# Designs tried in a protein design chat: miniprotein binders against b1l550. Part 22

Target 1, 279 residues: b1l550
Amino acid sequence: MRLPEELLERARDIHSEAPSHRIKLDRVGSFGLKVPVEFKGFLLLAEADVWVSLPEGRRGVDLSRQVEAIYELSNPPKDPFSLCREAAISLLEKLNYADSSGVSIRFDAPLQDGESLKYYGVEISSIASDEIINKIRVEILGMTACPCTAELIRAYKSSEIAATHTQRSLGILEVSTKAEHPDPDKLASIIERAMSSPLRTYTKRPDEGGLVIRSLSNARLAEDVVREMIHLFLEEFGHLPEDTHILAAVRSMESVHMHDIYAERSFSLDEIRKEISSH

## First folded at step 16 (miniprotein)

Design le1
Fold by OpenDDE base, fold request of step 22:
Structure le1 (fold): chain B 279 residues (1-279), chain A 82 residues (1-82)
Amino acid sequence: as target 1 above (279 residues)
Amino acid sequence: DPLKEAFKYFMEAYRLIQEAWRLLRKGDVEEAAEEYEEALEKLEEALEIAKEAGNERLIRMIKKMIEWVKEMIEELEKKLKG
């Protein structure tokens, strides 16, 4: 049942009223929307957050316009990168009192694994103010093998390939740039290559043995993984603007402990270049 | 509405920038440069309209994007001459 128009005329515009306290808000929006996106030939239902800033003199945000902005642009479904960027701009247009806007889109990205699929987590974001900043976060699971335990076992048993504990490790790359969002498949590949071995959705017996042997032959600390991620990132994406910011991290769910091992490095491209050149 | 029109031109310019990015991924540097140049023209139009609308935020945004696009064009021109 729609409210009669007459009642709407009597109602105060609550959003345009002066607030009880003149305080700017950084983000006001709708979180947990579902939007269709086209990614690598797949039609996916992604989660989306949309928000704008609210000036100190305005009580509330017109949230319906935010929702309309992203859904207008998502029909027909398109790539999540352009959707994110264009929606951020559209939000500023529709909500002109806002100083900034933001959009975040999250989904599991498909990745080919033989005849099956594996996946990585991706979050694509754009923030619009005086500039448009594009952010992407990729998370993918891999396997690490501990080099320390391997060395202990080698000392105990004279074997060419020393047994060691292995575990799932979550690798994370987050990139913020004024340029185009970096390719998430490339980021996922960097993370996998930085670990002892990738994970497989299915393994035949020969494949399983090979996977484990590879891991044992490429044993890496969590610290090694992060450093390798950074190295590989610089090789692939060193052409990005110097003010591009990167977070490289790993969370290793170590099999010998109840807790996780975590390592990270945050840096800008200009900062890390100076660091490497000083060595 | 001048403001709506300014945003229209701005969005069109930004879509051209996105097309330039797509072309660059394919290795089509010359075509990408053309798209950036077209985007620059649209941004300049958007700027004039935004000035008429008196929207300072949009004016700043367009100016910054113009500067960035000019830098991109210069970088591509260097690649095409080398």
Scores: ipSAE 0.775, ipTM 0.930, lowest interface PAE 0.6, mean pLDDT 93
Fold by OpenDDE base, look of step 16:
Structure le1 (fold): chain B 279 residues (1-279), chain A 82 residues (1-82)
Amino acid sequence: as target 1 above (279 residues)
Amino acid sequence: DPLKEAFKYFMEAYRLIQEAWRLLRKGDVEEAAEEYEEALEKLEEALEIAKEAGNERLIRMIKKMIEWVKEMIEELEKKLKG
């Protein structure tokens, strides 16, 4: 039921009123929107957040215009990267009182795994202010084998392949840049290669055995995984702007402990290059 | 509306930048440089219109993007000459 237009003319514009307290807000928006995106030939329903800043002299944000901005750009469905970037700019256009805008799009990205699919988590963001900053976060599960336990067992039994405990580990790469969002498949690949082995959706018995043996032969600490992620990232994405910021992290769901092991490093490309060159 | 027009040119410029990125991923450095040059022209137009509109935020945004695009063009030119 639509209210008669005549009634709308009599209503105060609550959003344009002065607030009771003149305080600027950093983010005001709609969270948990569902938007269609096209990714690698798949049509996906992604979750989206849209927001803008609110000046101190304005009571509220025109939320309907925010929703309109992203849906206008999402029909027909397009790649989530362009959608994110363009929606951020569109928000500033539609809401001219805002100093900044932001868009975040989240979905599970499909990866081919033999005849089946595996997946990794993706969050794409763009923030528009004086500059447009593009952010991507990729999360993918892998497997790690503990080198410490392997060494203990080797010392005890003198085996060529030492038994050790294995666990699932979540690898995380987050990149913020003025440039294009880095390729999420490449980021996922970096994470998988940094671990002892990738996970598989399905394994036949010989394949399962081989996967475990590979893990045992490539035992890595959580710290090793993070360092390897950084190394591989620099090889693949060293061409990004020097002010590009990276978070590399791993959360290992340890199989012998009740708690997880976590390791991370936050850095800019300029910073890490200087660090490596000094060694 | 001058502001709307300024944003139109700005969005067009940014789409050209996105195309340049696509081309760079394919190794098409020369074509990417051309897209950046076109983007720069659009940004310069957007800047003049934004000044007329008196929108200081958009003016700052465009100026920073112009500086960045110029840097990218210079970097690509060095790659093409080397």
Scores: ipSAE 0.762, ipTM 0.928, lowest interface PAE 0.6, mean pLDDT 92
Fold by ESMFold2, fold request of step 22:
Structure le1 (fold): chain B 279 residues (1-279), chain A 82 residues (1-82)
Amino acid sequence: as target 1 above (279 residues)
Amino acid sequence: DPLKEAFKYFMEAYRLIQEAWRLLRKGDVEEAAEEYEEALEKLEEALEIAKEAGNERLIRMIKKMIEWVKEMIEELEKKLKG
């Protein structure tokens, strides 16, 4: 049932009223929306959050306009980066009482793995105000092999046994910049190359042996992985604006412990260049 | 080892701050203020030793705590006057 349109002339506009307590809000939004996106030839169902700031003089957000901003742009499905940035701009247009808006889009990105697929996690966002800040977070699993245990085993009776504990490690790169979102495949590649070896969806025995040998020949501490991720990131993305902010991190699910190891470094491009040049 | 001594005084000050919190929960405002005063003395000693040791990170940490404790003392003294 649709109510008569003329009621809009008589009803109070609750959202535009002043609130009982004049307190601004930083994020008022619709979270957990399902949005179709096209990524690298795949049609994916992504999860999106949209929000705006709310000034102290306004009681509520026009929630239907907020949802319209992203859904109007999602048909037909398009790449999630354009959707994210454009929706953030559209939110400011549709909800012009806000001084900032934000959009986040999350999905699992498919990645070829031989004749199969694997995936990595992607979350992109765009925050719009006087400028637009674009953020991307990529998470992908790899394998690490402990160099400390490897050395102890090598030294045991001068043995030729090449062994150590290996484990899955989650690599994380998060980039915040005023420039275009970095390509998530390149970020995932940086993380995988920093690990002792990549993970595979499946392997046959000869391939599995090769993977293990690769990991042993490239044994790394979690700290080593973070440093390598930073090195590789600078090689690939050193051209981004100087105030670009990066977080590089590894959470290693150490197979011989009940707990994880975590290593992390955050920096701006300007900051890290000064640090390196001081060595 | 001057660095160890600086940390010893800092820890003693922190323990006094914890005692001040316990006293305030009981409504013992005057006693709590006295504990804060003693904590401040320990922090100032810790700062002097930390400067001799040249540990800049510890110096910054102690200075921040001193500033906070001074504010707490002022606040409690106002409460005792009112």
Scores: ipSAE 0.000, ipTM 0.076, lowest interface PAE 23.6, mean pLDDT 86
Fold by ESMFold2, fold request of step 22:
Structure le1 (fold): chain B 279 residues (1-279), chain A 82 residues (1-82)
Amino acid sequence: as target 1 above (279 residues)
Amino acid sequence: DPLKEAFKYFMEAYRLIQEAWRLLRKGDVEEAAEEYEEALEKLEEALEIAKEAGNERLIRMIKKMIEWVKEMIEELEKKLKG
């Protein structure tokens, strides 16, 4: 049912009114939008969130203008990073009462896995205010092997037995910077190289045995996986602005325990360099 | 609408910055510097229009971007000379 257009002349514009409680809001938006993106030759259906700040004197956000900011830029499908950054700028233009805007885009990124593909999680965002801050979070599964149990088993019988528990571990790198979003494939590679072994989409028995042997030969504590991720990150991305913020983390689903192990470190590039130089 | 015009120039500048990032990934330092220089010109235009519109938030945003772009140009010019 379409209502008469003449009602617009008589109806209050609720969104432009002052609210009864004059409290600013940090994020008012539309979440869970479906947007097509083109990533490294793949056409993907991504999930996007868009939002703006809302000043104390404005009751509501014009939601149709808000979603226009991203949908106008998403057809034809394009690179999700440019879409994210440009939509954030477009939000500030279209909703000029806002002090800040934000866009998040989430998708599963394809990654070569022999003759097959596997996927890892990517979430990018751009926050526009006085500056434009670009953030990327990458999550990828790998395999870890416990070095403590490996050493105990080695001590029980010389080097005759090479065994320890192995498990899936989720590695996380999150980077926030005023420069371009880091390449998610490079972040995923850093995470995988920090693990004891990669996980494969599938393996034949001989290859499966090889992955297990590799993991046993490269046993690492969750804490040391995080440290290795940081080391590798600095090698690849140490050129980013000094105020770039990083979170490196691993969640290990320990196969012999009822619980997960979690390790995490957040830092700025300036902060971590001072820390390393002091030792 | 001067506010919309200022955002137009700002977006054009930001797209040039993104192109400079792409060029730097390929090792094209001189070309990237040229894109940053063009972005700076667009930002200066955006700033003038934003001042006429009296939008303080946009003025701050443009000024911070100008500052950063000038730093990038300086860094790239050092690479080209040395």
Scores: ipSAE 0.733, ipTM 0.920, lowest interface PAE 1.2, mean pLDDT 89
Fold by ESMFold2, look of step 16:
Structure le1 (fold): chain B 279 residues (1-279), chain A 82 residues (1-82)
Amino acid sequence: as target 1 above (279 residues)
Amino acid sequence: DPLKEAFKYFMEAYRLIQEAWRLLRKGDVEEAAEEYEEALEKLEEALEIAKEAGNERLIRMIKKMIEWVKEMIEELEKKLKG
């Protein structure tokens, strides 16, 4: 058949052409998009990444359709979790040559801290393919106190006088599940409860003393903080699907060392239950 | 467009699943089960349309979601029995 001249003279669809080198790409996306989100009544500035897989036979991704997937859903601002999950599905609809899509959204989450607020880092993502996997990573600072130094000082001094070095520690929980994203406040709470003491935006003298006393009375190795995080996580989220994957980690900025100390454990709920049951 | 229509039903189902999650956070187990059941109906509709469109990836995605939703309904029914 003979096509109309105007159709033949339209610009080529470069993106749908075959590439010179037929190589599949895992992630082709738009990164660093600014999106407004509404979280716990706060309007937050979030940063989003969107991507799709690109099959070997397709040269490029239609950029405008890719960013439409999240921008159309982000105005007016709404809950970042539903935005993340729904945008991942929208990507597959708009770029249906892809076998997978992904969305990540990063923001600083507010947390009530006495009469003030503090913030902790949240990154959520949703990866859609044959399944939809929802991932959340929470990072929050706390205080840790060294039990080894505390014991040495106790051995040389009166056991009535507790002392050791303290430091900031960054706690990390990352969860991947087919169920809903875990509540980031609950993850942050787990991390803080596993440490020697929380960090505050500011403290008054009575509060400051209490934080120090808690730190000294709850001295823990980074390794034990990770173990406690896992224990507390299982109490709160043990009901998630068995194939849920967790990473628990601590990075301690040790005050008496030139370098950080790091401990981590990755596991699935199925794996950790077998491990615990074998002891 | 059948493919776009299938995705519309899939998104509607997924939004019902998200509502079920919200209801479960509030302790409304019976209501959450009802939302999962409605989501299943939407997924079955999406599957029929996706088969007509011939999109194999979407068909696999819908089938896996149906399997999971059925498991969730069964788990909630067990929870209601106590």
Scores: ipSAE 0.742, ipTM 0.922, lowest interface PAE 1.1, mean pLDDT 86

Design le1
Fold by OpenDDE base, fold request of step 22:
Structure le1 (fold): chain B 279 residues (1-279), chain A 82 residues (1-82)
Amino acid sequence: as target 1 above (279 residues)
Amino acid sequence: DPLKEAFKYFMEAYRLIQEAWRLLRKGDVEEAAEEYEEALEKLEEALEIAKEAGNERLIRMIKKMIEWVKEMIEELEKKLKG
């Protein structure tokens, strides 16, 4: 049912009214939209959030225009990076009262694992204001082996490769930059290489044994993993702008505890370079 | 509508920047530099239109992007001469 046009003409524009309290809002938008994107030859249905700031003198945001902005750009489906960036710009165009806009797109990214697939989580974001800031968050599971327990067992049994507890660990890299979004596959690779071993979708017996042995031979604390992630990141992405901000983190689901161990470091490229050079 | 036109040029410029990024990933430095130069031209046009529209936010945004693109061009030129 469509309301008569006559009613629309008589209706107040609630969004343009003065609010009861003149307070600016940082983000007002539609969250949990589903948008198609093309990624690595896959057509994926991604989750998207779109938002703008709201000035103190305006009661509400025209939310329909936000939805239209991302919809128009998502048809036909395109890569999520350009979609994110362009949608952020489009939001500012369509909603001129906004000082800033933002778009976030989330999906599980396919990652080839032999003849099968594994995946990593990715969130691609762009925020537009005086500048366009591109943000990407990659999360991928790996395996860690505890070096502390290994050392204890080594001392006890005098074995070269000591048994130790192993667990799944979630590695996280978040990058914010004025440059292009860093390649999420490269970020995922950095995380995997920083852990004791990657996870595999399936393993044959020889492969399974090799994976575990590798893990045991490369035992790492959560702290070690974070430091290794940072090291590998600098090697691959040290060319990014100096004001690029990075979060490197690991959440280890320790198999001997009911709780997780978490470690992180937040830094800018400028900051970390100064830190390394001081040594 | 000057504002709409300004955003049009801005969006076109940004798409050119995105193309430059694509080219850089392929190692096509010369072509990327050309795209940045074209983007710069579009941004300069966008700036003039934005000034006519009187949109201070867009003006600031374009100016910052112009500065950044110029830096990128300079960096690429150094790579090409070296």
Scores: ipSAE 0.778, ipTM 0.930, lowest interface PAE 0.6, mean pLDDT 93

